# Designs tried in a protein design chat: VH-VL binders against Imidazole glycerol phosphate synthase subunit HisH (hisH). Part 16

Target 1, 225 residues: Imidazole glycerol phosphate synthase subunit HisH (hisH), of Colwellia psychrerythraea (q47xb5)
Amino acid sequence: MTSAKNVIVDTGCANLSSVKFAVERLGFEVTITDDITIIQQAEKVIFPGVGSAKHAMKNIKAKNLEAALQGLTQPVLGFCLGMQLMTESSTEGKKSSTEGNNDDNTSHIVPCLNLIPTNVEPLKAQGNRLPHMGWNTLTQVSNHPIFKGISEGDYFYFVHSFAAPISEYTIASCEYGSTFSAAIAKDNFIGCQFHPERSSALGSKIIQNFLELDSTELNQELVNL
Below, E stands for the ipSAE of ESMFold2; O stands for the ipSAE of OpenDDE; V2 stands for 0.75 times the mean of E and O plus 0.25 times the DockQ between their complexes.

## First folded at step 6 (VH-VL; framework fv_ofatumumab)

Design o15f (from o15a with heavy chain Y103K; at its last look DockQ between E and O 0.04; V2 from the best seeds 0.00; counts 0 for: pae E 15.8 > 2, placed apart)
Fold by OpenDDE, look of step 6:
Structure o15f (fold): chain C 225 residues (1-225), chain A 122 residues (1-122), chain B 107 residues (1-107)
Amino acid sequence: as target 1 above (225 residues)
Amino acid sequence: EVQLVESGGGLVQPGRSLRLSCAASGFTFDDYAMHWVRQAPGKGLEWVSTISWNSGSIGYADSVKGRFTISRDNAKKSLYLQMNSLRAEDTALYYCAKGPYDKVWGSYFDYWGQGTTVTVSS
Amino acid sequence: EIVLTQSPATLSLSPGERATLSCRASQSVYSYLAWYQQKPGQAPRLLIYDASNRATGIPARFSGSGSGTDFTLTISSLEPEDFAVYYCQQYDNWPYTFGQGTRLEIK
């Protein structure tokens, strides 16, 4: 394959066709690949994911993508699990689950890519069903360039049982029993907990904002939540 | 070769309990979400329950919520369904199904067992 | 829940003919749709996932298309072994739901 302007990373743990479709319908070209060289040479990198951090990290390592991803200097946008994988670690377990009556309290801490120094934890749903699945609103939205044209109260599509807490890296928040980071950012790395590719016109707007993003904009001091 | 073998089905009266088991082989069991899907006689397919690889995420159909409990033992490569307060409408062939790699919430069913029959009748 | 409606209920065709099966969702499921084949006395078999990807070992004569609310399973040239019941399934949201099925029978 030749160099590509926009790349979707193929970790083996995402619905890549949906992401590709979302990008292409906006008029952008994009290549799906797990080729390290192509990823490194891309102007924009989309890092999608679904499932567990354990399995995704396993695949990333198996594909020898870990160091490559950690060394990327161009803008990177993580979707859902992709966002979570950008953090230091993800703690997976049943602590906040309201589904079933399994008494297994075993938790697993999964080391992730450590691109954004925060952690992913079980979502404190406060009696609400897990996973958090469906449409929900952003409660706070920063001035981050990716959120151009996006407002508080706008709906996005979520599918997750784990979340990053509010931190200095939060650039948007959401409520589901508790407040969690709907999006986080540090340097050239951006993550959305929701699925932009599943979030209608507003999700498309986020994707567009990212793909049209000037790298210099990421170096600006941002007002975080 | 992926194999899923269900057991535990039988004839029971309404209000009784039954526990189904599924023995898995031919794949790394703890890498996949597992599912129960049932099919009433002469009817279509109905999703019953899903459990993630580490049991951290569990889902139930509304029709069985509060009555059924899904669980798994990764060491034994086994999936279970505890069915309490059984009703006539629970009569079905119950399939154990495997999900795709690392996709608990966006799961299709790439492998199925042959099923075990549950009949609830007075 | 998301309701999937399959059409037609029954499709009668001869070997060698082209079969077109429809699955319509009550709301968008994007590309999160699978197709299954079930023969009498057998468990369902996965044919298509993510609307258009053939599962491992599935013959090339099977193809899936569509997105959002309208999906199609196509069998380009029917073989005798293809006469069965076909189900679509969405996995956009819980509860996962199936269509009521299309019975493909020999004319």
Scores: ipSAE 0.013, ipTM 0.565, lowest interface PAE 8.5, mean pLDDT 89
Fold by ESMFold2, look of step 6:
Structure o15f (fold): chain C 225 residues (1-225), chain A 122 residues (1-122), chain B 107 residues (1-107)
Amino acid sequence: as target 1 above (225 residues)
Amino acid sequence: EVQLVESGGGLVQPGRSLRLSCAASGFTFDDYAMHWVRQAPGKGLEWVSTISWNSGSIGYADSVKGRFTISRDNAKKSLYLQMNSLRAEDTALYYCAKGPYDKVWGSYFDYWGQGTTVTVSS
Amino acid sequence: EIVLTQSPATLSLSPGERATLSCRASQSVYSYLAWYQQKPGQAPRLLIYDASNRATGIPARFSGSGSGTDFTLTISSLEPEDFAVYYCQQYDNWPYTFGQGTRLEIK
C-alpha cells in the first residue's frame, strides 16, 4: 500500500505531464494515479482535464472513479475541463439518434460530477471569436486562499469555448464579450477556467497557494462560509 | 403569478426620445436577466436588448445600438428602455420579457408583458 | 448574427391534419432554439424550449425536434385554436434572433 501527499488524478484521457512538471518545478512531489485508495488518502488532489466533458466522464466512469471523486473531503483543484467536470452538467453533448421520443430537456446534456451547483454552457462571446484564447485579466477576485498574492487586473491564460456563468460559487470573474466565472469553489472543491500551468509566475502562484493550503484552513473556511 | 407590465409608449416625432418602463412582480427580479422584444405592426418579432441582473453585461440589437439604453432598478423591480433618436422603423409594440433562471444572458422567453405601443411619425 | 429562416411562409391546412413547420439557422445553435405561437392581439406564447421540450401547459400534440441548424415544429392533429403565427428563436448568442414566422391558416 503506497501513500502520497499530492495526487494528480489519472483519468486516462489527458496528457498529465505538463501539470506534473508545473508542480515539481515548485518543489513538491506529486503522484499520477487512478488508484482510489491513494487518491482518497492524499492531502491534495489535482483534477486536470483536456478534451470534451462527454469523453472525460466516460473515462471517469470506466475507471470507477466517479463515486470516489464525489466523496473527497480534502482540497481538490481542477483546471479548465477539470473545473467544468466539477459542475452539475455541461451542454457539450447530444442525445443519440437511436433514442425514442425525448422525455426531458436534460437528454442533450452531459452529467458531470455535481460537486458545485452550477452548469457549463457555451461562452456568450457577443461577437468575439471563439475559443477565447490568450491572456486576459481577472475582473474581480475574492479573498479565497488560492488567490493570495493575486489581484484584479492580473493576467492568466485562457483557452475555452464553454464557461460557468456568474453564481454564488464564483470566486473570480473574467470578461470576454460577457462576464463568466474564471474560478468557482464550494467547500473543498476549487476550479479555475484558466490554465495555471500556462500562466507563468501568477499561474505558478495559484498552484503553490493550493498545495500550501493547511488541510484545516479550507475546512475552516467551509464551516465559516 | 409572474407579471410584467409595460408603460411609457406613445406617439412621438422622428428624432425625439421616449422612455419605456416595465414593472415586474411574482418572481425574484434580481435572479434574472431581463429583455426587451419588439414587433412592428404586421411584422415579426425582434429582440432589442438584454441586461444582466447587476447591469454588468448588456446586449443590443444592431438596429438600436447607440440610440437605445437599457437599464434596471432592482430595488423597484423595474426595467427601462431609453430610446433616443427615434426613427419611423422603431414603430412597434414593445414587450418586456423574462426567461428561466439566468442572471446574465437570459434565454427563451416564458413570460411576456402585454406590450406598450411606440409610434414614430411626423 | 445568426439568421433563422422559417418555411413555409404560409401553411394552409384543415383541423385534424398534421402540420410540419421548419426553421433553419445560418450556423449551429446547438439545441438553443424555442418555438412560440402568436394569435392576433396577443403576446407570444412559448411552446417548445431547448429544441424539443414542451413548455408548461402545452398540449401533447405539439412537438419539437432537431439540433444544430435544422429544426422542426410538428402539430400532430390540428385543433381550431392552433391557427396562428409561429416563430422560432435562437438563444445561443446575442443578438438573439427570431425567424420571420410561419402563418398557419385554416384551409
Scores: ipSAE 0.005, ipTM 0.451, lowest interface PAE 15.8, mean pLDDT 85
ESMFold2 (binder alone), look of step 6: mean pLDDT 94; pTM 0.954

Design o15g (from o15a with heavy chain Y103W W105Y; at its last look DockQ between E and O 0.37; V2 from the best seeds 0.00; counts 0 for: pae E 4.9 > 2)
Fold by ESMFold2, look of step 6:
Structure o15g (fold): chain C 225 residues (1-225), chain A 122 residues (1-122), chain B 107 residues (1-107)
Amino acid sequence: as target 1 above (225 residues)
Amino acid sequence: EVQLVESGGGLVQPGRSLRLSCAASGFTFDDYAMHWVRQAPGKGLEWVSTISWNSGSIGYADSVKGRFTISRDNAKKSLYLQMNSLRAEDTALYYCAKGPYDWVYGSYFDYWGQGTTVTVSS
Amino acid sequence: EIVLTQSPATLSLSPGERATLSCRASQSVYSYLAWYQQKPGQAPRLLIYDASNRATGIPARFSGSGSGTDFTLTISSLEPEDFAVYYCQQYDNWPYTFGQGTRLEIK
C-alpha cells in the first residue's frame, strides 16, 4: 500500500481536480484515494466536493468509509460539501414556497458523519436567488489557525443552497440574506462553506495554513464567533 | 436504459409563450440534476438552464433570465421549461439533458433527449 | 464567461488516420472539460469527461488529454462512423459553455 502525507478523500462525489491542482501549486504532494489505510495514515486529510449530502453519504457507506472517517484524529479540512458532511444532518428537500426554506417532507433528512454538532439547512436567502453563487465577504473571522492572514471583509468564492446556522462551532460567518457559518470547526475537524481552491490568493492561504498546521495547535483555546 | 423525451415545441410568434416538457425514464429521476441545452439552426450548443434534484438550486443563461422558468415534478419524472416573451433568437432545437450527479455545479451531460424544435417567427 | 475555441474548424482526413482536435479555454477550467460527438440529426453523445476519462461504451480509439486551458481529443485510427462534429464543453463555472465545434470530414 502506498503511504501519502496529504490525501484528498474520493467519496465518489468527485469534482476533485481543482483541489488537487491548488494543493500542488503550493508545492505539496497530495493523493486522491478511497483506500481506508492510506487515509488513516495520512498527516492531513482534505474532504472536497459539491453536490448533495444524500449522494455523498450513500457513496461513503458503499465504500465502507464511514467509520474510518469518523475515527480520524489528524487535521481534516472539508470544502463546501465536505463541511456539510461533517455535521449531524442535512435537511435537503423540495423547493420551498418561500425559497431557501426546508421542504416539509421528513424523508429529506440525511444523517451525515456527525463530527461537528450542528446541522445543514436550506440557506435563508430572504428573496435573494439560490444558489448563493459568486464572491462574498467574511463578516466575522475567528483566530482559528486556518485564518492566519485572513480578515473580516476578505472575499471568497461561494456556491451553495444549504448552510449551517451560526453556532458555538462557527469560526467564520458570511451574510446572504441571513447570516450563516462560512466555516465551522471542532477538534481536528474543520469545514469551510466557501471554496478555497477557487478563491484566488486568499483561498490559497487557507489551504496553505491548513497544510502547515501542527496537530498541537488544534488543542489551543479557540476564539469562536 | 436512460430515456429523455422532449415535447411541446412548435411555431410561435415573437412575444408569445411556449412550455416544453421532458419525460424521463430508466433512472432514479430525483437523484439527478436536469438541464436544458439548445442548438440554433446550423449553430453550436448553448446551455440554457439547470435545476437541482430538489429544485433548491436553479441556474439560467443570461440570454433567458427573467423570461424562462425551469421546473421539475419528481413524482411524474418530468422536467419543464416555461418560455415567455419569446424572441427570434430563441429559435432552436431544445434538448433535455441529464447530469451525472445531483448537483448543478460542475456538470457535464451524460444523456440527452432527441430535442424538440422551437421556431419563433413573425 | 469562459470562451472555448476549437481548432481546426474543419479537419479533412481518411479512415485509418489519426485525428487531433484542439480546444482552448479563455481561462483555466482545470480538468472540467468534456467532449461530445454529434452526427447529423442526432443528439450529442458524451465521449470524454474530466478531460481524459472515457464515457461508458466509448471505443478505446477515443482519448482526451490536457488541463488548464489547452485540451486535445485524439482519435487514434479513424473509422467511417467517426466523421461528425465534435464539441468541447467546460463545466468549471456558470454559464456552462461549448466550443463552436470541429467538423471532421472525409478527405
Scores: ipSAE 0.220, ipTM 0.700, lowest interface PAE 4.9, mean pLDDT 87
Fold by OpenDDE, look of step 6:
Structure o15g (fold): chain C 225 residues (1-225), chain A 122 residues (1-122), chain B 107 residues (1-107)
Amino acid sequence: as target 1 above (225 residues)
Amino acid sequence: EVQLVESGGGLVQPGRSLRLSCAASGFTFDDYAMHWVRQAPGKGLEWVSTISWNSGSIGYADSVKGRFTISRDNAKKSLYLQMNSLRAEDTALYYCAKGPYDWVYGSYFDYWGQGTTVTVSS
Amino acid sequence: EIVLTQSPATLSLSPGERATLSCRASQSVYSYLAWYQQKPGQAPRLLIYDASNRATGIPARFSGSGSGTDFTLTISSLEPEDFAVYYCQQYDNWPYTFGQGTRLEIK
């Protein structure tokens, strides 16, 4: 394959068809690949993910993508698990749920790509059903370029039991028993906890904003929540 | 080669309990979510329960919630289903199934056992 | 829950013919759809995942297409071993649900 303008990283842990479809229906061309050279040469990189951090990181390492991803300088957008993988680590422990067994309190800390200095932890659902699954609103939205045309109160689709807490890197928040980061950003790395590819017109708008993003805009000081 | 072998099925009366087991081999067990899917005689497939690699996330079908408990022992590469308060409608062939990831919330079933039969009858 | 409706209930064809099976979802499941084959007395076998990806070891004559609410499994040229029951399954949301199945029988 030759150089591609837009790339979806194939980590082996994502529904790539859904992501590709979401991009293409907007009129953009995109290439799915695990080829390091193609990824590095891309203008935009989409980093989707489903699954746990453990499995995803294992695959990333097996594909020798870790250093390549960490060294990317072009805009990168992580989806759901992709966002989580951008953090320092993900703590995947036993969580309280209406359907779960609470007998095992074992927690596992999974080192991630360490692109954004925050951590992922079990979502404090405060008695709400886990996982957080379905449509929910953004409660705070920064002026980050990916949120052009997006407002507080807008609905996005979530599927997760773990979340990044509110931090200086939060560029949007959501409420589900507790407040968590719906999106985080640092430098050229952006992550959304929600699934833009599953979030109808507004999700498409996020994707479009990203694909049309001027890289110079990412160097500006972000107004945090 | 991936292998899943179910056991523990049998004939029981309503209200009784039964514990199913699934022995897994041929893959790294704690890298994948595991599932139970059942099939009543002559009927279609029904999802029963799912458990993540570390048991941190668990889901149940509404039809079995509060009665069934899914668990796993990664050291023994085993999946379990404790079935309490069994009903006639629980009669089915119960399949152990492997997910493609350790994540439980968006999984299909890439490998299946041959199943173990549970019959609930007075 | 998301309801999957398969059609037709029964499909009668001859070896060598093209088979087209449909699965319709009560709401969009995007590409989170799988297809399974089940032969009498056997466990289901994964054919297609993510709507259009063939599972490992599945012959090229099997293909999946569709997104949102309408999906299709196509067998380009039927082999004798392809006569079985086929199920679709969504994994967009809990509970995971299956279609009621399409029985592909020999004419």
Scores: ipSAE 0.496, ipTM 0.828, lowest interface PAE 1.7, mean pLDDT 91
ESMFold2 (binder alone), look of step 6: mean pLDDT 94; pTM 0.955

Design o15h (from o15a with heavy chain Y103W W105F; at its last look DockQ between E and O 0.48; V2 from the best seeds 0.00; counts 0 for: pae E 5.3 > 2)
Fold by ESMFold2, look of step 6:
Structure o15h (fold): chain C 225 residues (1-225), chain A 122 residues (1-122), chain B 107 residues (1-107)
Amino acid sequence: as target 1 above (225 residues)
Amino acid sequence: EVQLVESGGGLVQPGRSLRLSCAASGFTFDDYAMHWVRQAPGKGLEWVSTISWNSGSIGYADSVKGRFTISRDNAKKSLYLQMNSLRAEDTALYYCAKGPYDWVFGSYFDYWGQGTTVTVSS
Amino acid sequence: EIVLTQSPATLSLSPGERATLSCRASQSVYSYLAWYQQKPGQAPRLLIYDASNRATGIPARFSGSGSGTDFTLTISSLEPEDFAVYYCQQYDNWPYTFGQGTRLEIK
């Protein structure tokens, strides 16, 4: 059996090479795997994802990863869809909110990993073009350790049509018609909506801060937004 | 086996419209983003348009933006391209293509149809 | 938009030889690069995705390498069926773009 310090979870629905290269560019070794034992024994877990919550959750269940991911106690960083999968649910199949709250509305809700008690909803772009695609700034940034050297007004790359609303779990915010969670966290689970692997030097700083976390940094009092 | 069958091509005059269809089988259509790619006679490949599994995200090449509309009907396992205000430079073989994910970003094309020919001339 | 420049435009080789095809991007596309083969009268066929991963059913003689702006497709020992046009495609950003193609001809 091979032991690995840093792991990228192979969900079958992500560009794993791009994430791996982003980690290796920083001088860290990383293993791509869907082996539950290797994931559970890793010191750091990166949880990438692309696409919809529906397809990603189907793949996670098919690979028998759901319980294993829910049981992780070491630091976990999800980005893009990976962040969204950490929430309770996503309504990504819903294009319009003109329907009333009835039995038909629940058919568009995708249960996720239920690690952070918030949800994912259509981004309220308020006339702005969807998807939200391109470079945008963080409008508020907490003292969370992944944001060392990161400030309000710093640019990151976004590409998404769905977002988590501002909640007590928000650790960074962004504005695109409305304000949404650019990042969320609870305990060892950390997620960002932007793509660190595509966000140049500041995105690399996020990944580096995550990989350099020690257990004491996550134990200190954190201020969510 | 994955199959993509395009139809609706033909000879049309400039300024007119055509609607292309692509019938999909052999995979769960609702789980994947779908794309149109074209190839002018004797030329290379040009991406035309992309649509996510739920139509929530859509992209177009600049050359067709405002004139073409991509859509899908998941119940019928069908992809469509409405082509309005056709020009001579739209003459091409139009391929229906499947992406590996249900989302429109980071997408390459793992399965292709055989294409349907659109010819725009007076 | 991201421009992909393939070289050479035409490569004339014999069966059994090694083919090396180049694709250069006008800006970094990280690893979001695919390679396709297209034979006369046929649709394109995916060979390589994410710069270096072989698609399902693609023979081991095909390999991809590179990252950032410079990418290579290598065919280690040419078979008669490998003489075709080859395209690279980036999917880092919209619009998705293709290179202009390399024609691999029998010498």
Scores: ipSAE 0.400, ipTM 0.765, lowest interface PAE 3.5, mean pLDDT 88
Fold by ESMFold2-Fast, scan of step 9:
Parts: C-alpha cells; structure tokens; sequence
Structure o15h (fold): chain C 225 residues (1-225), chain A 122 residues (1-122), chain B 107 residues (1-107)
C-alpha cells in the first residue's frame, strides 16, 4: 500500500527496528520507508538517526529526500541525530584537537535541513567524559504537548557529543557540564536529543504523546523554556 | 565482497611496541566505523578500541588506555593499532572488525578479518 | 561495565536437535544485543543483531529473541556445521562487552 498513517523515515539508521518496536508496542502500526510519496501522505512522521550529520545529509540528498522533508506540514518527531538534522547546521566536521587557532572553521560546518533555525555545536562538557552517554534528567520542561505527563527531573537516555544550545526553540533542557537543548521545536517539527526508544516508560510516553498529537495543539501559542 | 586483512603481529618482549595494520576492501571504507577486538589463547572476545569514519570519535578498553593508539588512513583504506608498553596479558589474536555505520556508538561488528597473532613473552 | 553471562558453558547435543542458548545482562541493554558464531581457527561471524534480526546470509534455523536483560539464541534443527562457540555482545553502552561464550559440541 502507498498510504501509511505513521512513518519512520529510512535514513540508514542501524537501529530503525528498535524505533519500530517501540511504536508497535504502544498499539500503533508504522512503516519504515524512504518513499517520498508515502512520507508526504503520512499523518505522522518519525525521523530517527544515529551517526554523523555529514554522512546522514549525504544519504538524504542521494535519496532525494531533502526537499520532501523540508516541505512536510504534518507533525514530525526527530530523535538524536534526527533532531540535529532539523537544525540549520552542525559543526561536527571540526576536529576536536588542534595545536593552534582554527580561523577557518566554516569549512567544517555541515549544512542540515534548516527546519528549526538553531545550530548544533560540540557539547561543552567541562571536563566530563564525551560522549554524554547514559541516563540524565530534564532540568526544565515546557508546556509543549509532547511533554504531557513528563516533569522536570525525569530520566531519559542520551548518547551524543554535539548539542544545540539553549534558544527560543528550546522546549526542554539538560545539563552535562553545561546546559543544552534536550528538545527543540518549531511549528510541526519537534526534535529530542535523547532516545525515546531507549528511555523505558518515559520514552514510550513521548512517543505516545506524539502519535496521539492533534494538529490543532501545535497551532496554539506554546510557552518555550 | 568485504575483506579485512590484518598484519604486523609477532613475538615481542614485554615493554616493547608493535604496530598492527588492517587493509580493507569491498566497501566504501570512509563511510564506516572500524574496531579492534582481541582474543587471548583459549579465551573469549574482548573489545580493544574503536574509531569513527572521520577519526572524530575514538574509544579504548580500560586495559589498553594510555598504551594503545587507534588510527586510520581513509586514502589508503587502512586501520592501525599502535601498541606501546606491551604486557604478557596483551597476548592475543587481534581482529580488525567493521561496524554497520559511520559512528562508533551502538555498534555491533558485521565483518571481521582473520586476525593477526601478538605474543608478548620474555 | 555491563557484564554478559552466557549459559550453559557447554551444551552437548546431536544433529537434528533444537539448541537454546542464553545470555543474561547485568543491566538492561534493551534490544542492543548481537550473537556471533566462531568455529576453531576462524574469525567470529555475525548471526543476529538488534536481538532478533538475522544477518545477511544466515540460515533461517537461527533465531534470536529477548529484550532487556534476558536473551536467547535458538537453532531450530542442528546441522553438523553448527557445532561451534557462540558469543553474545551488547552495544547499549561503552565499553562494548561480550559474554564468555557457550560451546556447542556434538554428543
């Protein structure tokens, strides 16, 4: 069939089966696909990812998905790299160790989908081990519908070395040496830096909130952090 | 056909150094994370080190951290392990292994080389 | 460090029988678990990833199941070439860890 209610975008993520299982466990059907027509006609789109932004963007362009993803008007939820790809750019191409000033850092910037106008930069871990790997709490949580039943202090699973800073698009924050955006949103595009599919009952609640989301809830004026 | 061929192993005295190499073919080397896994004689598997496609993310087992250095040369399609201050407990068959994607987190090993033997003995 | 415990250490069976191998994690690894087969003198071969997905070229008699802390590799009807050592591996967290192995031997 060319009609699917819920879709997981196939961006080459090795753990797509885990995301599919997390959705199906809640009683929803979902289709993994890179078919532009099926993605555009879906009611809900999940955009997961692992790996580097550079490789993911290369794959998205090779599959002719860039313009299709930018044109989506239905709710879209990105996980981890998926959230990062929703931003304007990522600095992940910059080497972490240098012996001098890097005056030409723009050559290491990876352009992304520019769905939410913020940027991804190296996590300022302040001496803590990178990647930020493991369970950590949300320090602030907005009134966004995705967070129904989620509170400050709730634990989610993180695995990342790059993060979006706090901005007007931040809908949840987390601290790991510095404060960063645990989740960001603009219009129909919602991204979380954590992995809901790995975050037990609370992660399942995020997925359920998204799949039950009414489009009218996104048209309301939402209070950012 | 994916192929990984290790070399550089041998018999070495404690405190000395060896450099292992792995030559890759049959896939786009630049698009994948690469790993070293070892196996002591008659024992199980032990992860040693991992490196992302661009060398931006690197990890080591605690037992080798500070002594071993993983690196890669994408132009030569080669993976390396520089092993310094070798100890008797480093004696093992060393496997070069490929991950299923470009980053090292959440990785299993879809293809393995045949291994190269390192024996650290006086 | 996540510890993986495989049981039994040795399993003695005959061709045609069903083999069930267990892997238990010291903490939840969700579905981030792989199974490998290793024959004497050979490199490990990936059998199963994400707990239940069969790797390319692996016969249908091999199946994986489980989630969280308890995982099982099942071989529905043993062939002579299946007598080998089997390892589980978790990739939920660093460092990556392997079980100690289960040796499947012919009875």
Amino acid sequence: as target 1 above (225 residues)
Amino acid sequence: EVQLVESGGGLVQPGRSLRLSCAASGFTFDDYAMHWVRQAPGKGLEWVSTISWNSGSIGYADSVKGRFTISRDNAKKSLYLQMNSLRAEDTALYYCAKGPYDWVFGSYFDYWGQGTTVTVSS
Amino acid sequence: EIVLTQSPATLSLSPGERATLSCRASQSVYSYLAWYQQKPGQAPRLLIYDASNRATGIPARFSGSGSGTDFTLTISSLEPEDFAVYYCQQYDNWPYTFGQGTRLEIK
Scores: ipSAE 0.006, ipTM 0.512, lowest interface PAE 11.0, mean pLDDT 86
Fold by OpenDDE, look of step 6:
Structure o15h (fold): chain C 225 residues (1-225), chain A 122 residues (1-122), chain B 107 residues (1-107)
Amino acid sequence: as target 1 above (225 residues)
Amino acid sequence: EVQLVESGGGLVQPGRSLRLSCAASGFTFDDYAMHWVRQAPGKGLEWVSTISWNSGSIGYADSVKGRFTISRDNAKKSLYLQMNSLRAEDTALYYCAKGPYDWVFGSYFDYWGQGTTVTVSS
Amino acid sequence: EIVLTQSPATLSLSPGERATLSCRASQSVYSYLAWYQQKPGQAPRLLIYDASNRATGIPARFSGSGSGTDFTLTISSLEPEDFAVYYCQQYDNWPYTFGQGTRLEIK
């Protein structure tokens, strides 16, 4: 294949089948690839991820995707870890869980793609069970185009122990012991902490909104949270 | 070649403790989450516990929660399972397993050891 | 927890025949499903991950399909070494769970 309208980036750290299925179910064509040229030529790029930033960044570098991703000018949507990788860095520390051994107090800072000037930190769960896993509601939702038809109180599926704090780049928020960014955006880069591909009809709506997004809409001044 | 070698199994009485070890080789140990899965004699597979690459995230099956502790030493490329307050139903072959990612979420088991046998009997 | 039910419990076939194994989840697990093969006295071996991806070194005769709640493992033409127990496993949510297994035996 020499060109694709929609691309899912294959970093080697994602359930690509679930993402592909979610896109195709909506009637869109999509190509999974780690080919830099194909990614660069795509109209839309989906950037999914599972795991931690450490392994994902290692794979991204090994595949020589780092500079390519950083240079993309078309709309890019990150899922979960994909969103986190768009930030400046991810601090991976020990979770405050009642489960496991607390002997290792070392934290690890992983440099990420630095597309959105914020940082990912351990989620302050305030005694709630980690990871944050399951359905939760958006507490605030901006007028960002990807949230057309999405409202405060709508449920999405989360699986994470780390989160981006509230910042000027937050376009949706969620509560789990503390308030964190459910989604962030800057320029052509958009990230969702939740899993749209796992979030039923509303998740599909977000994916659809993104795939139908006019690039000119991203240049508009949006009201952030 | 990925290798996982379990040890520490044996015969113990109920209420006693046992510590299992898994020695890993053939891959970058701290790039992957590790898991314990057990299989009772003649039965199916049961997930026991998982630990992320940096021990920052840990999960347990309800059946072992509060009794078992998973840990790892990345320098020694070793995985451990401290089993306390052992019960007859804990009798099983215990497998050390490797995950595909460094994190615990969305993990299947791409490599398995041969297992170590734990027998809990009066 | 998510319950995985495999069917049939036992499947008796001859070499060269097509085998179809089913795994049904009590709720949607999307594509977060793996298949394993276990031969007597051996550890399980990963066959399929993410519902339809063949693991490294797995023969092309093995294929996985399905999404949501219904999954299928297919062996297009059975080889003598394929007679074993097969397990499905979901990793959508904790706790991770396995099916009870399907025994594929020689007819």
Scores: ipSAE 0.483, ipTM 0.825, lowest interface PAE 1.7, mean pLDDT 92
ESMFold2 (binder alone), look of step 6: mean pLDDT 94; pTM 0.955
ESMFold2, look of step 7: ipSAE 0.202; ipTM 0.689
ESMFold2 (binder alone), look of step 7: mean pLDDT 94; pTM 0.955
OpenDDE, look of step 7: ipSAE 0.416; ipTM 0.804

